# Designs tried in a protein design chat: VHH binders against Protein leg1b (leg1b). Part 6

Target 1, 342 residues: Protein leg1b (leg1b), of Danio rerio (Zebrafish) (Brachydanio rerio) (q4qrf7)
Amino acid sequence: AVVTENGLPIQWRKAPSDLSHLPISNTGVQVNPWVYSQRMTMLKMVINATNAYMSSMGPGEQENPLWSLPLQLGWKLKSGRLADPTPDSSSTCGSEASDPVCISPLSFFGCVNYYLSVLPFLAAVETGVVSSGGHQMLIQVPAEVAQDYCSSYSDCSTKHPNTMAKWHLFFQSLRQVSQSKESDFNKKDSILGLMWAAEEESIQTASGACTERQKLYSSPEVSFQQSSVNLGAFISAAHYHASIERSGKFMSHLPSRVLQEADSPPNIADLSTEENHALYMLSWMNSINQLLGGSLVDLWRKAMCSAQAREKGQAFLDDLILDPKFPGSSLWSIICVMSTSC
Key: E = the ipSAE of ESMFold2; O = the ipSAE of OpenDDE; V2 = 0.75 times the mean of E and O plus 0.25 times the DockQ between their complexes.

## First folded at step 1 (VHH)

Design j10 (framework vhh_7ocj_1)
Fold by ESMFold2-Fast, scan of step 1:
Structure j10 (fold): chain B 342 residues (1-342), chain A 120 residues (1-120)
Amino acid sequence: as target 1 above (342 residues)
Amino acid sequence: QVQLVESGGGLVQAGGSLRLSCAASGFTFSEYHMGWYRQAPGKQRELVAAITSGGSTRYGDFVKGRFTISRGNAKNTVYLQMNSLSVEDTAVYYCAVGRYFDWLSPYDYWGQGTQVTVSS
């Protein structure tokens, strides 16, 4: 749930139908409602599929749903890559596998979420059913929607090979932990720990792929100051800010109210204007995470850890992430459109 | 006012041991997750070990079997026992506190760090 810094619940009210009074409407960026709707539908499908899978699992298996999810749904990736030992870190951080591209942590986790959301549709298209612990559920999938998901999956695999490698490495890590001795780990905590490890690897990869971002985090004063904020979120914000400026698709002038709503960032000496703006973007992203009751990663983690607990919480999360009138929805849509999450 | 004060670092021969301590104040220690990170010159800061409020632990692959993280809630202190040290363990070690150690949530606070140097 959404909480303050002190762990107290935040009272939320339904967004007004008229958003003209909110500064977000003045950003000059046209938010695509179709892209937002499709993304939110995919996220809902991930939560629903994960909950259905977990409900069918034996008690000792509930902690490892992600590794077994594709198999449980009768799905296998086109290349069988889910079982491949394709390490993203097989090359040095200064060596690039392809064209130099900064990989943000959001892009990595967005692609992970995308795969989970696509698998139920692809399984339903292939078999006509979703399998759940010996019970089969019929899912009606419109042909147009199924085609879009298949095309998006193929496109992501081709355009983002490094993200694919990180996805396969993440599944490999989950499989290893699921085969671990029961006494060695608390499996529920282990899933969260593996997501944390994947997060750290994403930070390392993003830094290694982008020389300018690596320099930012190697500076003594900057690295220490940034240690009071999540380094991965800062890298992601810096990446988005740089991409927006280069593309010319985003207004440089954000209303002061939006920046205030993002949680006042610290003042840092000896940083460029670009780096200072990255910190404002980080606060903005953290504000959106709070407004939506959690990020895609947080929703994914919650879905993996407890099917029964999510039954009550899912309606609340659906209201927050699927209601286009919610105050954070415009900012969330902008992030979804600008991210390379497929 | 939250404060984290690391101690126990120093120079040690390869194969030796060190125990790091992090004394915490200004918050309800027992309710927070604690962790150790390290940063060698010219490298990214990396996770060494973490311990949850409930006592569950996590380790980086490079230190499993050699390092042990523990906490003393009565003393508001988290410890890192480092055994079988190698020159590759040379780094500044940082103590961190937070409700969550994920990239979307800011870490609440970090210490100033303590230098560990391992000679051959």
Scores: ipSAE 0.000, ipTM 0.112, lowest interface PAE 20.1, mean pLDDT 43

Design j11 (framework vhh_7ocj_1)
Fold by ESMFold2-Fast, scan of step 1:
Structure j11 (fold): chain B 342 residues (1-342), chain A 122 residues (1-122)
Amino acid sequence: as target 1 above (342 residues)
Amino acid sequence: QVQLVESGGGLVQAGGSLRLSCAASGYTFSSYAMGWYRQAPGKQRELVAAISSGGSTRYGDFVKGRFTISRGNAKNTVYLQMNSLSVEDTAVYYCAAEGLWSQYDRPEFDYWGQGTQVTVSS
């Protein structure tokens, strides 16, 4: 926990100084510890600068001891939300004369979201293990961004046990996809595989590539023969919520009973247990998508890309990730540099 | 996946104005920070302007007071209003969306448009 100079907590924790707690396997994909260390150092600097700024704020602006993003001079918190500078402010990062580190809200949002999005995927890809040890730094965010997030993993486990169980299940699913010698990407009943195939179909239709993958996941045969309760319920829920980016593409291949012209979604109380489960999964995925700045589909695609790379070119991927010659590169950009042929 | 399509470039006389547009697709536009970069002959690509999801703006020193960045979330479009153009503004202008891998001291943009040529004649 960190506090302002007045002793009020601002609902975040320091970045871990010791990375030796991460179990790194010598079997499978290993994440470059230097890259991870650089990202953690950047996050520490951002948090320290934000704390220094918050310590300079007046007591009235700290009545609600809430978290904050790193602020340019002039940004303020109001009613639990980060307020932008006044429209008359022309300040830029380069104009912050007394700030030794050029920090902008965009940079802080990027750092926090990078850490929150990458850490679980790093745990899944690097070690094949999903655990609370992967969530050593948590930052409390405004309710409209991430209602289910807390100041620590322990805090989250106490306040939101069902949400943390869903996180664990999601991470376990990614671990299976990333670590399995039989790629879960190729299973037609995989929700992650279905989302990935829908995204890839949209891209590959223009080039005529990846027809094998497109047939497996997005063909009418998949939609009509798929007997998985979870997949069927997921597709039905997508019809009712239209909040998943690719829901319209899924619907083009669904049985007519799911493609009804309802004016509004049905009352939750009237749904089957399986449909209720799928609706809660979609709501939860939307919460995560908001936390990740709308990048959930891209992160699923990158996780699947990692799994495909491990299956088709694991030696190349391992060498790339472990090579300290890629010091400024995004880990996920590196993972998805390989061509994936269908 | 985010895709960006620029428009509005062209040939203009010194002292004139142009308005560049960048239409985004693939994700919820209102959640993304957007930027404009330019690359002039013999120079590195440089930041022209950036706008956060909340509307906060940043500008490069060479364009302050002349250029204005704005966003229209209803149309998923970011705009660059370019006034008082000089021959020094001749460059290819690129639209970019800042993603989850931004650096605190060197912003990374995950998605780039193809660029639009701006030529300013004396």
Scores: ipSAE 0.000, ipTM 0.107, lowest interface PAE 20.4, mean pLDDT 42

Design j12 (framework vhh_7ocj_1)
Fold by ESMFold2-Fast, scan of step 1:
Structure j12 (fold): chain B 342 residues (1-342), chain A 122 residues (1-122)
Amino acid sequence: as target 1 above (342 residues)
Amino acid sequence: QVQLVESGGGLVQAGGSLRLSCAASGSIFSIYTMGWYRQAPGKQRELVAAIYSSGSTRYGDFVKGRFTISRGNAKNTVYLQMNSLSVEDTAVYYCATDHSLGYWTPNEYDYWGQGTQVTVSS
């Protein structure tokens, strides 16, 4: 797929020439509303694509092309169709080859794209729950299928028919289980039990960070929308480049200009680099959860199994984490943080 | 700012056990990944074990089933319990931490200890 192989910056619409009258952002710093609007449009596009995909997981949609989601997002961002927040016929001009104002969401999209690569997995896990009142029967996810899925979505440039077939078969099996009254699943071997065990540890370890994140969002100087504008800067350039080179092939090059233009909220800027990175990560995950209305996280929590599944599930988690090509803790950490949403 | 100090290395006979400790000081969030690496004479440094904020662990192929990594939350200490040691386990063992959030680069460690020698005799 040529679209995902290029990783080129997306040319946004021409910025307004006069920004002197624009209001100061709630961070106390002047922010270009055109840039802000474009980042919000990208988030809406990502949310819409995710919601459309989640809806396709419902009963009767057996031929859903799971592997197309990363390509679809790459196409939309690369083509600029859904990324353009203003019509060409308005008082603004479209992006031009000579446009001096170029902004790329690649830095921002990289982080969001990882979440989106995890979201279909969460949907698969969630739809594997057969619930009757207070009793739940969970579907076991084969280690090979889970590893291939995570690896495939972390490297959007790699597409293999056999791997895609495995994911389609897995989702088909989940829909069949959801439609059945009877199931022959072992609750102790469920991936949901493994994820629940990981979540308990994450909640305990992140308790302090969670309160700091809440302070950030409750600050009169920082709002949800304003935090979204700065999300592209919460990972250092070197660290972000390493992540893109290793796990994600969709965006081969991170435009340094985007990182240079990103502002940090004042209350984050006062923290050490380590503390700043932790808060940015949690802030980003919470922002996306809030944009999704928290419903996916709540529904995922309800799918988690009892403590009895924990110990037996740990061996599967170890195998998943120990795969050299699997994103490992990154996947589980994101799931845990999303689940903890304070 | 983070400092890592390893201890517990030494000489042991094949089939024996050793427990390595890594004491971390400075600003370390519990969400960070910590790990153990080793470097044998004339070989490249390799991952032995890692422990994530979730408590999940990762092991190198050659030590899986013999070594166990664990974390002492209250003291910012990471342990490596080494059982059924063989001559091939002889190496300098290094403690490392990923303060850049193990969420994205679980195998990239920003801080390293000085190392502790483990020698296994036949």
Scores: ipSAE 0.000, ipTM 0.117, lowest interface PAE 17.5, mean pLDDT 41

Design n01 (framework vhh_h_nbbcii10_fgla)
Fold by ESMFold2-Fast, scan of step 1:
Structure n01 (fold): chain B 342 residues (1-342), chain A 128 residues (1-128)
Amino acid sequence: as target 1 above (342 residues)
Amino acid sequence: QVQLVESGGGLVQPGGSLRLSCAASGFTFSRYSSYALGWFRQAPGQGLEAVAAISGSGGSTYYADSVKGRFTISRDNSKNTLYLQMNSLRAEDTAVYYCAADRGLYSSWYDESEYDYWGQGTLVTVSS
């Protein structure tokens, strides 16, 4: 597949401006078929994680957990059921890696929504969905994001009751589907539509506290178009960086020992389908994350905080995902959206 | 025409070791493969039980609590082969062992319904 100079295929670059040719889902939402496939994969992951979580609760505790909990209530994931929560190598204590992480269902779901809407390939890396030493697959959620979301819930529900109502409907429907004994593709498609509606409202709601660019592009029409292309855009940009010239720049941001152990990024010439291209890119990014002890996105976030690393991070963002023609493609505006109280 | 073929099963004494192999044809094990691979077992009169799984990239491994610390899953992409190294075998490990492949990057490794392709099985008997 041909890619633009900013790492996006020509077809993906046009998608935000023209949705008339996209197929209609069972919910009436028009999406690119490749984006639909990736969203279904993420929904399957969320359903499985929700089932695992619900199975860990006592019978009396399973009723409407996201709706009925106070902001400070959380569940602790048992040690050995999470990908190793490795602190930066400079602050190591053996017992810290096995400490249970407190995650409220609302924080868990907020993190999934954030990354599904705005940073889908980085969500695959950061949440990791990598559990070792456990007997179930759990989404690993960053503690800082979980805490921020919990603290903001009361304010959001008061100021934006319609946004909270959409999340409530999605959660109720997700619970119903996750408890069904048979897979129903039509039901999952309906849940996917509710997820998109809730994501759109969440982006719109949070945009008021962010940059003028994000505010401008957070209208319902624009955010809807953005949702249809975000995953494809990021994976295509990552694939562009897998080319001979650009892969060198991406890998130069990694520690030297990781560079020595890392495999070469996927070459599009070796891949058979666009679906496989996306999954190979996600698999490669996940392998880099594992070489970093599960800290790829943490390393990225730290890069944005130091002067020298901030310059390195900005250069990578400018090459990979920053395109003024695509609303919400800036990591800074995306980070701003989720760091607000609403 | 995806096919998985297991080998390496047999009779072994308690405390012994066996290595199972699963050879794949009809698709390739690249380090960037979307295929997740796993081992399941079925004891006489019981249902399928998840034993171990390895991610498409080969970097993530998962184990059932009953085998953790005794079994090791690995893959050799150059040979298109999945392995299960079984150490410190017990009578309760007696079962038919199946390898399975799932093309999804994010799947519940312990849920047999998530796997698209299955081998015919190889019998492991731990007894004397």
Scores: ipSAE 0.000, ipTM 0.132, lowest interface PAE 19.3, mean pLDDT 47

Design n02 (framework vhh_h_nbbcii10_fgla; at its last look DockQ between E and O 0.01; V2 from the best seeds 0.00; counts 0 for: pae E 18.5 > 2, unsure alone 61.9 < 65, placed apart)
Fold by ESMFold2, look of step 2:
Structure n02 (fold): chain B 342 residues (1-342), chain A 126 residues (1-126)
Amino acid sequence: as target 1 above (342 residues)
Amino acid sequence: QVQLVESGGGLVQPGGSLRLSCAASGFTFSDYSSYALGWFRQAPGQGLEAVAAISWSGGSTYYADSVKGRFTISRDNSKNTLYLQMNSLRAEDTAVYYCAARPFGSGYYLSDYDYWGQGTLVTVSS
C-alpha cells in the first residue's frame, strides 16, 4: 500500500496543528472526528505534545512511537477502509477526492481508529499533556451509531473505564519516566510498555464495539480485520517501537484495497508479493492461535519476558511478516524455545 | 459430511440464459448460514477461475470482471441453496461450473474453499 506523502502520513500537511479554527460554544469546542483532517489533527496534537518526553527512543521526532497512529489512519484512507461498506451507498466518505474528506461511521477500521485517536486525545487533554485552552472537548457522534462511540472524557471513561484508565496512566506517567535516572534503554522499554498496554486495550475494546460493521464486508476482509486484532497482541507484548520509518515500512506491506470474496492469499493477482505474503502470514498466525485457544499468544507473551527479549521479538515479527523468505512453519518452534528461556 | 450438488447446466445458444443451483446437504440451518459460498468454473485446458462469491450473511458479493453485469449470485438460507443467474451468455462462458463453500473460521485462512460440488457443464454454442 502507499502509506506516506513525502515521509509523512497521508494528508498530514492539510491537517491544522491545533483545533483553534473550530467553533467554540459556552459548552466547549465541538470536534467532528468524522472529518478526516480533524481526526488527523487530534493525532498531530498528541504527537507534538509528547515529543518532549521521547528522547529515549532515539534522535529526532521521527522516533516518537505514536507515529503508527496517524500512519494507520492514512493507510486506511488510501486503501478505501474509511468508506461506507454498504453496497450501493450514496456516501462519498473515505474518498481522498471529497472535500472535506470524511470517515464513515459504518467503516470497521474507521471505528477501530476512533478508539486509537479520540480516546487517547481525550486522555491527553484530561492529563494536561495536550492543552485544551481551558475548553471542554465535545466529540460529535452520529445518533444512529451513538451506542458504539462516546462523546467526552467522562462519557468515554464511563463506557470504557479500563481503556481510558490505561491511556490516562500512559500520559500522566510520561514526564516522570522520561526524567527518571534509568538508562535510555530501560526508559524506552517502560514508555513503550505503557503505550502498548493502552493501545492493546483500545484494540480489544474496538474489536467488540465495532463488530457489527463486519457484516457487510467480504469474508477475506473480515478475516484480515480479525487477524489485525490478533496481531495487536503480538506487537503489544514485544513493546514494538513503531517509529515513522518502521511503521511506514510495515504498513506498506498491508493490502492496498479492501479484500473481495474471491481473494485468497498468497495468490491475489492485483496485490504485490509483499502484500500477499503479509496477508498470508497474518491469516496463518490468527488461525493457529484460534485453533490453540489463544495459547500461541500466551506463549509469545511469556517469551517477551525482558527488554532484551522484547527487542528480539520485534525483529522476529519483522522477519515473519515482512520477509517472504522467512519460513512461517518455524514460528511455533521459535516461540516454544523463547518461552522456555523464561 | 457436507455435500454440494450443482444443477441447471446444459447447452445454450449465445445470448441465452441459464440459472445454476447448488443444493447443500449435511448442513443444519445454522451451519449453512456460517459459510461463504462461491461459483468457480474451469474451461477445457484452463485453470480454475472464480466467477462469483457471496458472504455468509449475503451482504457482500464478488464478481469476476468477465461476468460482472451479466451474472447474479444469490443464496436462500431457508432452502440451503446457492444460485447463479447467467444472462447474455457467450461462447467463452463454456466451462464446468462448481459451487463451493468456505467456512468462516481459522481453517479456510490457510486454504481456498473447503467443500466443492462435482460440477455441472455449461456449453454455449450455436
Scores: ipSAE 0.000, ipTM 0.208, lowest interface PAE 18.5, mean pLDDT 84
Fold by OpenDDE, look of step 2:
Parts: structure tokens; C-alpha cells; sequence
Structure n02 (fold): chain B 342 residues (1-342), chain A 126 residues (1-126)
């Protein structure tokens, strides 16, 4: 899949750098996360506001580990996964010619991304990392699915206290960790640990909230959705350094279109070899985890017991997804070996 | 109290154009975050039919298949007014057109609107 434009997330340059163009009511700034540009703006604000604290990641703003979020959003847009999935839908969302690019509330990946964009944004604002200009941020929520979303920091904290607490802790800790006397290695690991804890919890929360939307997709797409959630757990546990380059490379192997009922990896004709391989491996890994009642992820988490172990884990995940010749069967062996070293 | 008042209905020839307006009072478009606006119509002897909808502040629009490509729904927040531009009108478009406000969202059907206007008659006849 194409996941970058000129080395940046899809339509990154088209998204405003702040929310000053949005209406301000007596109650606050009204943000519509169902407009692609506004969602991207939230992520842009978070990245820009956190760059100063990410020096331990490496030289340059491209090393900010939060780049995976806008890249994922862009991939979802480009691959058609933010559109209304309803067959013969009267909705123009995802197919509009003249209207702004939108995100369908019925989109599964749009729903998941909501928890990886709106929640961190609200937490960043609440902790003062992102400037609000003195205004409360209010998030538009579809009334029909109000149970699946939240409309403010307070509302999100009420509905998802654990998820919001983890984001809060992440943003609150950035300054402290970055200014500490610890080595860059330790700072990097600490920041990534906090970030992925929040992302992991967000994905878990989203999995529950977004599940009903899976009914609107083909079986292969649903399988991929589940595999993606599963992958998130492995990536999170490994404290993956999701720089713009690393994330872009990783996501380029994700499918470039919504999967249809007839699609069967690794033999999808119009997808690349790399895409087919990635799909197959993700499916395989998820199948094993399901077969084992979820214990595979638990074992993996235990194996990721140190920064050194996690570095190896990251390399493994890269090989698994990016190397068409990588034998997936080595996963168990690697987990066993790594677990014994903890 | 929330009020919706439709205007712009009338007699037009087939192939003609008409623009309906719906003035909303009791709430401000730019201040609301959880509603959508829509147009419905009821032809003589027929039930209520969804025509078009637009999210309260987003870029999502909905159209019935029968009007897709001919009708355009839009809003002006500064005027707190909803519009329906109807082009290439047909005899089968003859109906009372209603403006409505509903919970914001996308779905298969335009239903469960909370607020309704009194309606405006559109007659397409040669």
C-alpha cells in the first residue's frame, strides 16, 4: 500500500496545523473527528507538541514514535477503509466528489482510529502539552452510536478511565523523562513503554466499542481486522520505535484495498507479493493466538522483559511482516528462547 | 423551542429547478455537535420517504437513489438554514417536502428525526 506522500502521511500538508479555523462556541471548540482533515490536525498538533521531548529517539523530528498514528490514518483513507462500508449505501462518505473527505462512523478502522487520535489529543490538551488556547475541546459524536464514542476529556475519562489515565500519564511524563539524568537508551525505552501502554489500551477499548461494525465487512476483511488488533498487542509489548520511516515501511506491506469475500491470502491476484505475505502472516499469527486461547500474546509479553529483548522482538516483527522468506514457524522458538533469558 | 420552517416550494415544469430552504430556530448549527439535518418527502397516497441528509458540521451527505445526482443538500451556518437544490425535476418528485433534525450519524436509513417542519409543497407538472 501507498502510505506516504512526499515522505509524509496522506494529506498531511493539507491538514491545518491547528484548530483556529473551527467555530468557537460558549462551551468550547467544536471538533469533528469524522472530517479527515480535522482528525489529521489533532494528530499533527500532538506530534508537533511532543517533538521537543523525543530527542532520545534520535536526531530529527522524523524519529517521533507518534508518527505511526497519522500514517495509519492515511493508510486507512488511501485503502478505502474509512468509507461507509454499507453495501449500496446512499452515503457519500468515501466517494464524495465535491465534499470534504470524511470518515464514516460505520467504518471499523475509522472507529479504532478514533481511540488512537481523539483520546490522545484530548489527553495532550488536558496535560497542557498541546495548547488549547484556553478553550475546552468538544468532540462531535454521532447520537446513533453515542455509546461507542466520547465527546470530551471528562466524558472519555468517565467512559474509559483506564485508557485516558494511560494517555494522561504518557503526556504528563514526557517532560520529566526527557529532562531526567537517565541515558538516552533508558529515556527512549521509558517513553515508548508509556506510549504503547496507552495505545494498547486504546486498541483494546476500541475492539469492544467497534465490534458491531464488523458485520458490515467481508469475512476476509473481518479476519484482517482481528489480525490487526492482535498485531497491535505484539508491537506494543515490543515497544516498537514507530518513526516515520519505520512505520511507513511496515505499513507499506498492509493491503492497499478492502478485502472482499473471495480474497484468500497469500493468493490475492491484484495485491503485491509483500501485501499477500503480510496478510498471510498476520492471519497465521492471530490463528495461533486464538488456538492457544490468547496465551501466545501473554508469552510474548513475558519474553519482552528487557530493552534488549524488546529490540530483538522488534527485529522479529519486522522480519515476520517484511521478509517474504521469513518462516513464521520460528515464532514459538524465538518466544521460548527469549522467555528463558528473562 | 426548536423550530424548523420550510419555504421555496411551488409549481415547476418537468426538467425545471427549485431550491428549498429550511430556517432553524431554537438552536445554532455551529454550536451543535450531535445532530444531522435532513429532507423528507411525502407524495400523495405514499409514505414518508427520506430524500437527503447532511451531518451537523461535517462533510458527510446522504441521498436517496431516486434523487442522487439531481438534488444537493447544503447548509449555511451563518444563516442557520438548510437547503435542498433540486434540479432536473420529474413528475414523481411531486410531494410535500419536510425538513428535519436528527441525531448525527451515518446509517442505512434516514430515520428517528426529533424535530420536523410543517412541510412545503412541490408540484412538478407540465
Amino acid sequence: as target 1 above (342 residues)
Amino acid sequence: QVQLVESGGGLVQPGGSLRLSCAASGFTFSDYSSYALGWFRQAPGQGLEAVAAISWSGGSTYYADSVKGRFTISRDNSKNTLYLQMNSLRAEDTAVYYCAARPFGSGYYLSDYDYWGQGTLVTVSS
Scores: ipSAE 0.000, ipTM 0.222, lowest interface PAE 15.0, mean pLDDT 90
Fold by ESMFold2-Fast, scan of step 1:
Structure n02 (fold): chain B 342 residues (1-342), chain A 126 residues (1-126)
Amino acid sequence: as target 1 above (342 residues)
Amino acid sequence: QVQLVESGGGLVQPGGSLRLSCAASGFTFSDYSSYALGWFRQAPGQGLEAVAAISWSGGSTYYADSVKGRFTISRDNSKNTLYLQMNSLRAEDTAVYYCAARPFGSGYYLSDYDYWGQGTLVTVSS
C-alpha cells in the first residue's frame, strides 16, 4: 500500500503489503525482465536508505513521522531494522556502494521520492495504465517500445545522455497508442499532456544536438575537448521553455523563493541556461508531486533545512544529477535547488 | 585522449603551506561536459584516501574530516585546472596526491571517478 499515490494505477494501490512483490500486468502487457530488475534495484535503494536512516535515530525518535513511512508501506522490522525482501548485498543508497557513509534524512527521502516519481512510467510500461490529474487511462504499450525504453540504461556505459533521445521516442510512442481526442493524456493542460507537449517541442533540439555532436566528431577542425555535450541538461532546459510557453500552469505552482518572491514568473528568454534548467526541474518536480498526491514534498523541505543532512544529502543528489543511469535524474536537480532555498 | 597532470608537490615543514595544481587535457571542466573533480592521497604503506571533492556545478565541496578547515579545493574552468590549497600541514599529510575526474555528480563517492592523474609527492617533515 503506497499511501501517497493519488495518480497511480488502481492495481498498484491493491498491491500486497510487502513491496518485494511487484504487481502483475492485467492489461495484456508482459512484464519486461529489465523493468523488473530496475524496479528491484530502486526498491533495494529505498530499503537500504531506510535502514541507514533508522540506524541513525535514537530511541526517542521512533515516533518520527519521516521514518514511519516504510511501515505505512507494509515493510517489516527486525531488531529495529527494516527486513529486506532479498539478502542485503548493499548498505548504501544509490548506484555506487564504495563509501560506507550513513544516509541522511534528505538522502532517505530522496530515494523514496525518486522511486515514487519514476513509478508511473514503469507502471505504464508494465501495466499499460497511465495516470494524470486524477484520471486513469488504459493503454497498450507495444513490447518493442517497452524493450527500447527499458534497455536504455541496462547496457549504458556511456556518460553522454544519449538515452534522453530514447525517452523522447518512448513518450512519443506512448502518445501514439493513446489517440483519444478527449483523453486527459492528450490535453495540453494535464500534467502528462504538458510533459508530452514539452517532448514534442524538444524533438528538434534533441535532433539538432545529436547532429551537431556527429558533425563535431567527424570534423578535422574540432578539438577533442569540444566533442562532449551534456544533452540531458540541454534537453531539460528546452523542455522548460516549451512547457512554460504553452501553459502558465507549471509556473503557478513554483515556490516563490526560487522566483525571489516574484508574484509572476520571470521572462524565460532572460534566464541563463543554468537558471532555466533549475526552474524547469523545479516545475517538473511539482508536476510529479501533483500526480503522486503531494504529501512528501513538505516533509522533504523540512528535512533539507538541516545543515548536516543537506551536506550529505546534497552529495548523494549531485551523484544522480544528469546521470543517464537514472530515470528521473532531472528530479535530483530540482531537489538540490529546493535544498538551497531553505 | 583524456589526461590529468598534477604539479606543485615537494618537501615542506610542519605548519607550512603548498598549492597543488591539476591540469586537464582532452576534455573541459565546463559547459555541458561539466566534471566533478577530486583530490585523493596515498600514504606509504596505506590505502587510497579521499581528501576533497568539488561537484560538477561547483556549488558543493566536500572534505575529509582530517583536512577540513585546513585544505581548500577550487576549480578554474577557464584554465581547465583544479587546485588544492593546503594549509597548516602535518606529518600525517605526507602522501602521493592524485587528482581525479568524472562527468556529472558530486564526486563524493570514491568509485565515481573514471580519470586519474599519475600523482605528485608531498612530504611534510622537519
Scores: ipSAE 0.000, ipTM 0.219, lowest interface PAE 16.0, mean pLDDT 45
ESMFold2 (binder alone), look of step 2: mean pLDDT 78; pTM 0.809

Design n03 (framework vhh_h_nbbcii10_fgla)
Fold by ESMFold2-Fast, scan of step 1:
Structure n03 (fold): chain B 342 residues (1-342), chain A 125 residues (1-125)
Amino acid sequence: as target 1 above (342 residues)
Amino acid sequence: QVQLVESGGGLVQPGGSLRLSCAASGFTFSYDSSYALGWFRQAPGQGLEAVAAISGSGGRTYYADSVKGRFTISRDNSKNTLYLQMNSLRAEDTAVYYCAAGYWLPTSSHEYDYWGQGTLVTVSS
């Protein structure tokens, strides 16, 4: 878990649903202060960990140390083992079906890039605390985002039965969790994974499930126990992922504007070494991966299928990944082929 | 510290043209294609609507169907200024226009971190 300078865990909290009570400027910039503050704190931590890792490297290193350094540092502090998995390490290394490996710098920096690209959305998400008899996973769906994806559901059902099957699986699982009184955070993660899979296939078929999405989004019948939120919030994550991918957020390695415009990294008493920075980063990324049903690395892989991702700071990784001794060189070759075909 | 200030709004007749400007201070426009500057509008009694957006590189633009072919978005990084050229204006273009900066997600206002105070555009006799 990530901790603050007071040793308390950092918690992701949902922005207030009704913003009418927040101070609004009569002149100048209008920003939700809570969302902005949380996002900036998270960005500063991510930037700090990334910079600490990069500054620890120098030319003439043995082999390709980038593939092991941040994970070795993190593992040393957390488990007393250097990049050596334990029998129960699945939650520390991610559990994506297409890429369960979290032990390379490529995966680490890919996750950092993804984390930065989804932070504005995730600042509005609350990972619920499991209570006796309930959970409070709160996500809000912007009405305009839902409207952007409105299309004929009938087109999908007649032309693309496989895409429809994926959406049915997602909706069925969503209803089962929302109607149960059982508290199960793992069900939340798997449902988000199903949502991502259905959305990806919908993008490929150029058809939408707008009617079904809007019905779930507005349905009062389907809600988490002890929660006043509409389960259509899960659908907004798929919309957000698909929109970011198509719009280029997931196609950038590290947005230069985020790095250049961010305030100086916070001087945090608990973060005195590169090991601490790497540990905080890995803890945060694992939390995000859990929230997204283990899809973080998959989303990063799709982001790397872009010529644009190479322009903004990818050259350093390109030089190392193309080295035959680099453990991820074969994965990079696949990414390069995909980028060319994209 | 960070400010986006719109200007150029006013009263114009149907079929007329206006150019809106948005000056940024306290931060520098990025060339990163994952980030965007955009224009949103809110007509009387209506919700917020995305109008146009341009990426940091200028290589990608978005236009709402209602304004496509009539409006042109552009940026001048040397002046840290965003523009919206509005041609062939119609009564339904009457709205308060806001400039915004944030991640490239042009139709989602929730993804923009910085917002101006707005400038009123009225299209009538």
Scores: ipSAE 0.000, ipTM 0.117, lowest interface PAE 19.9, mean pLDDT 44

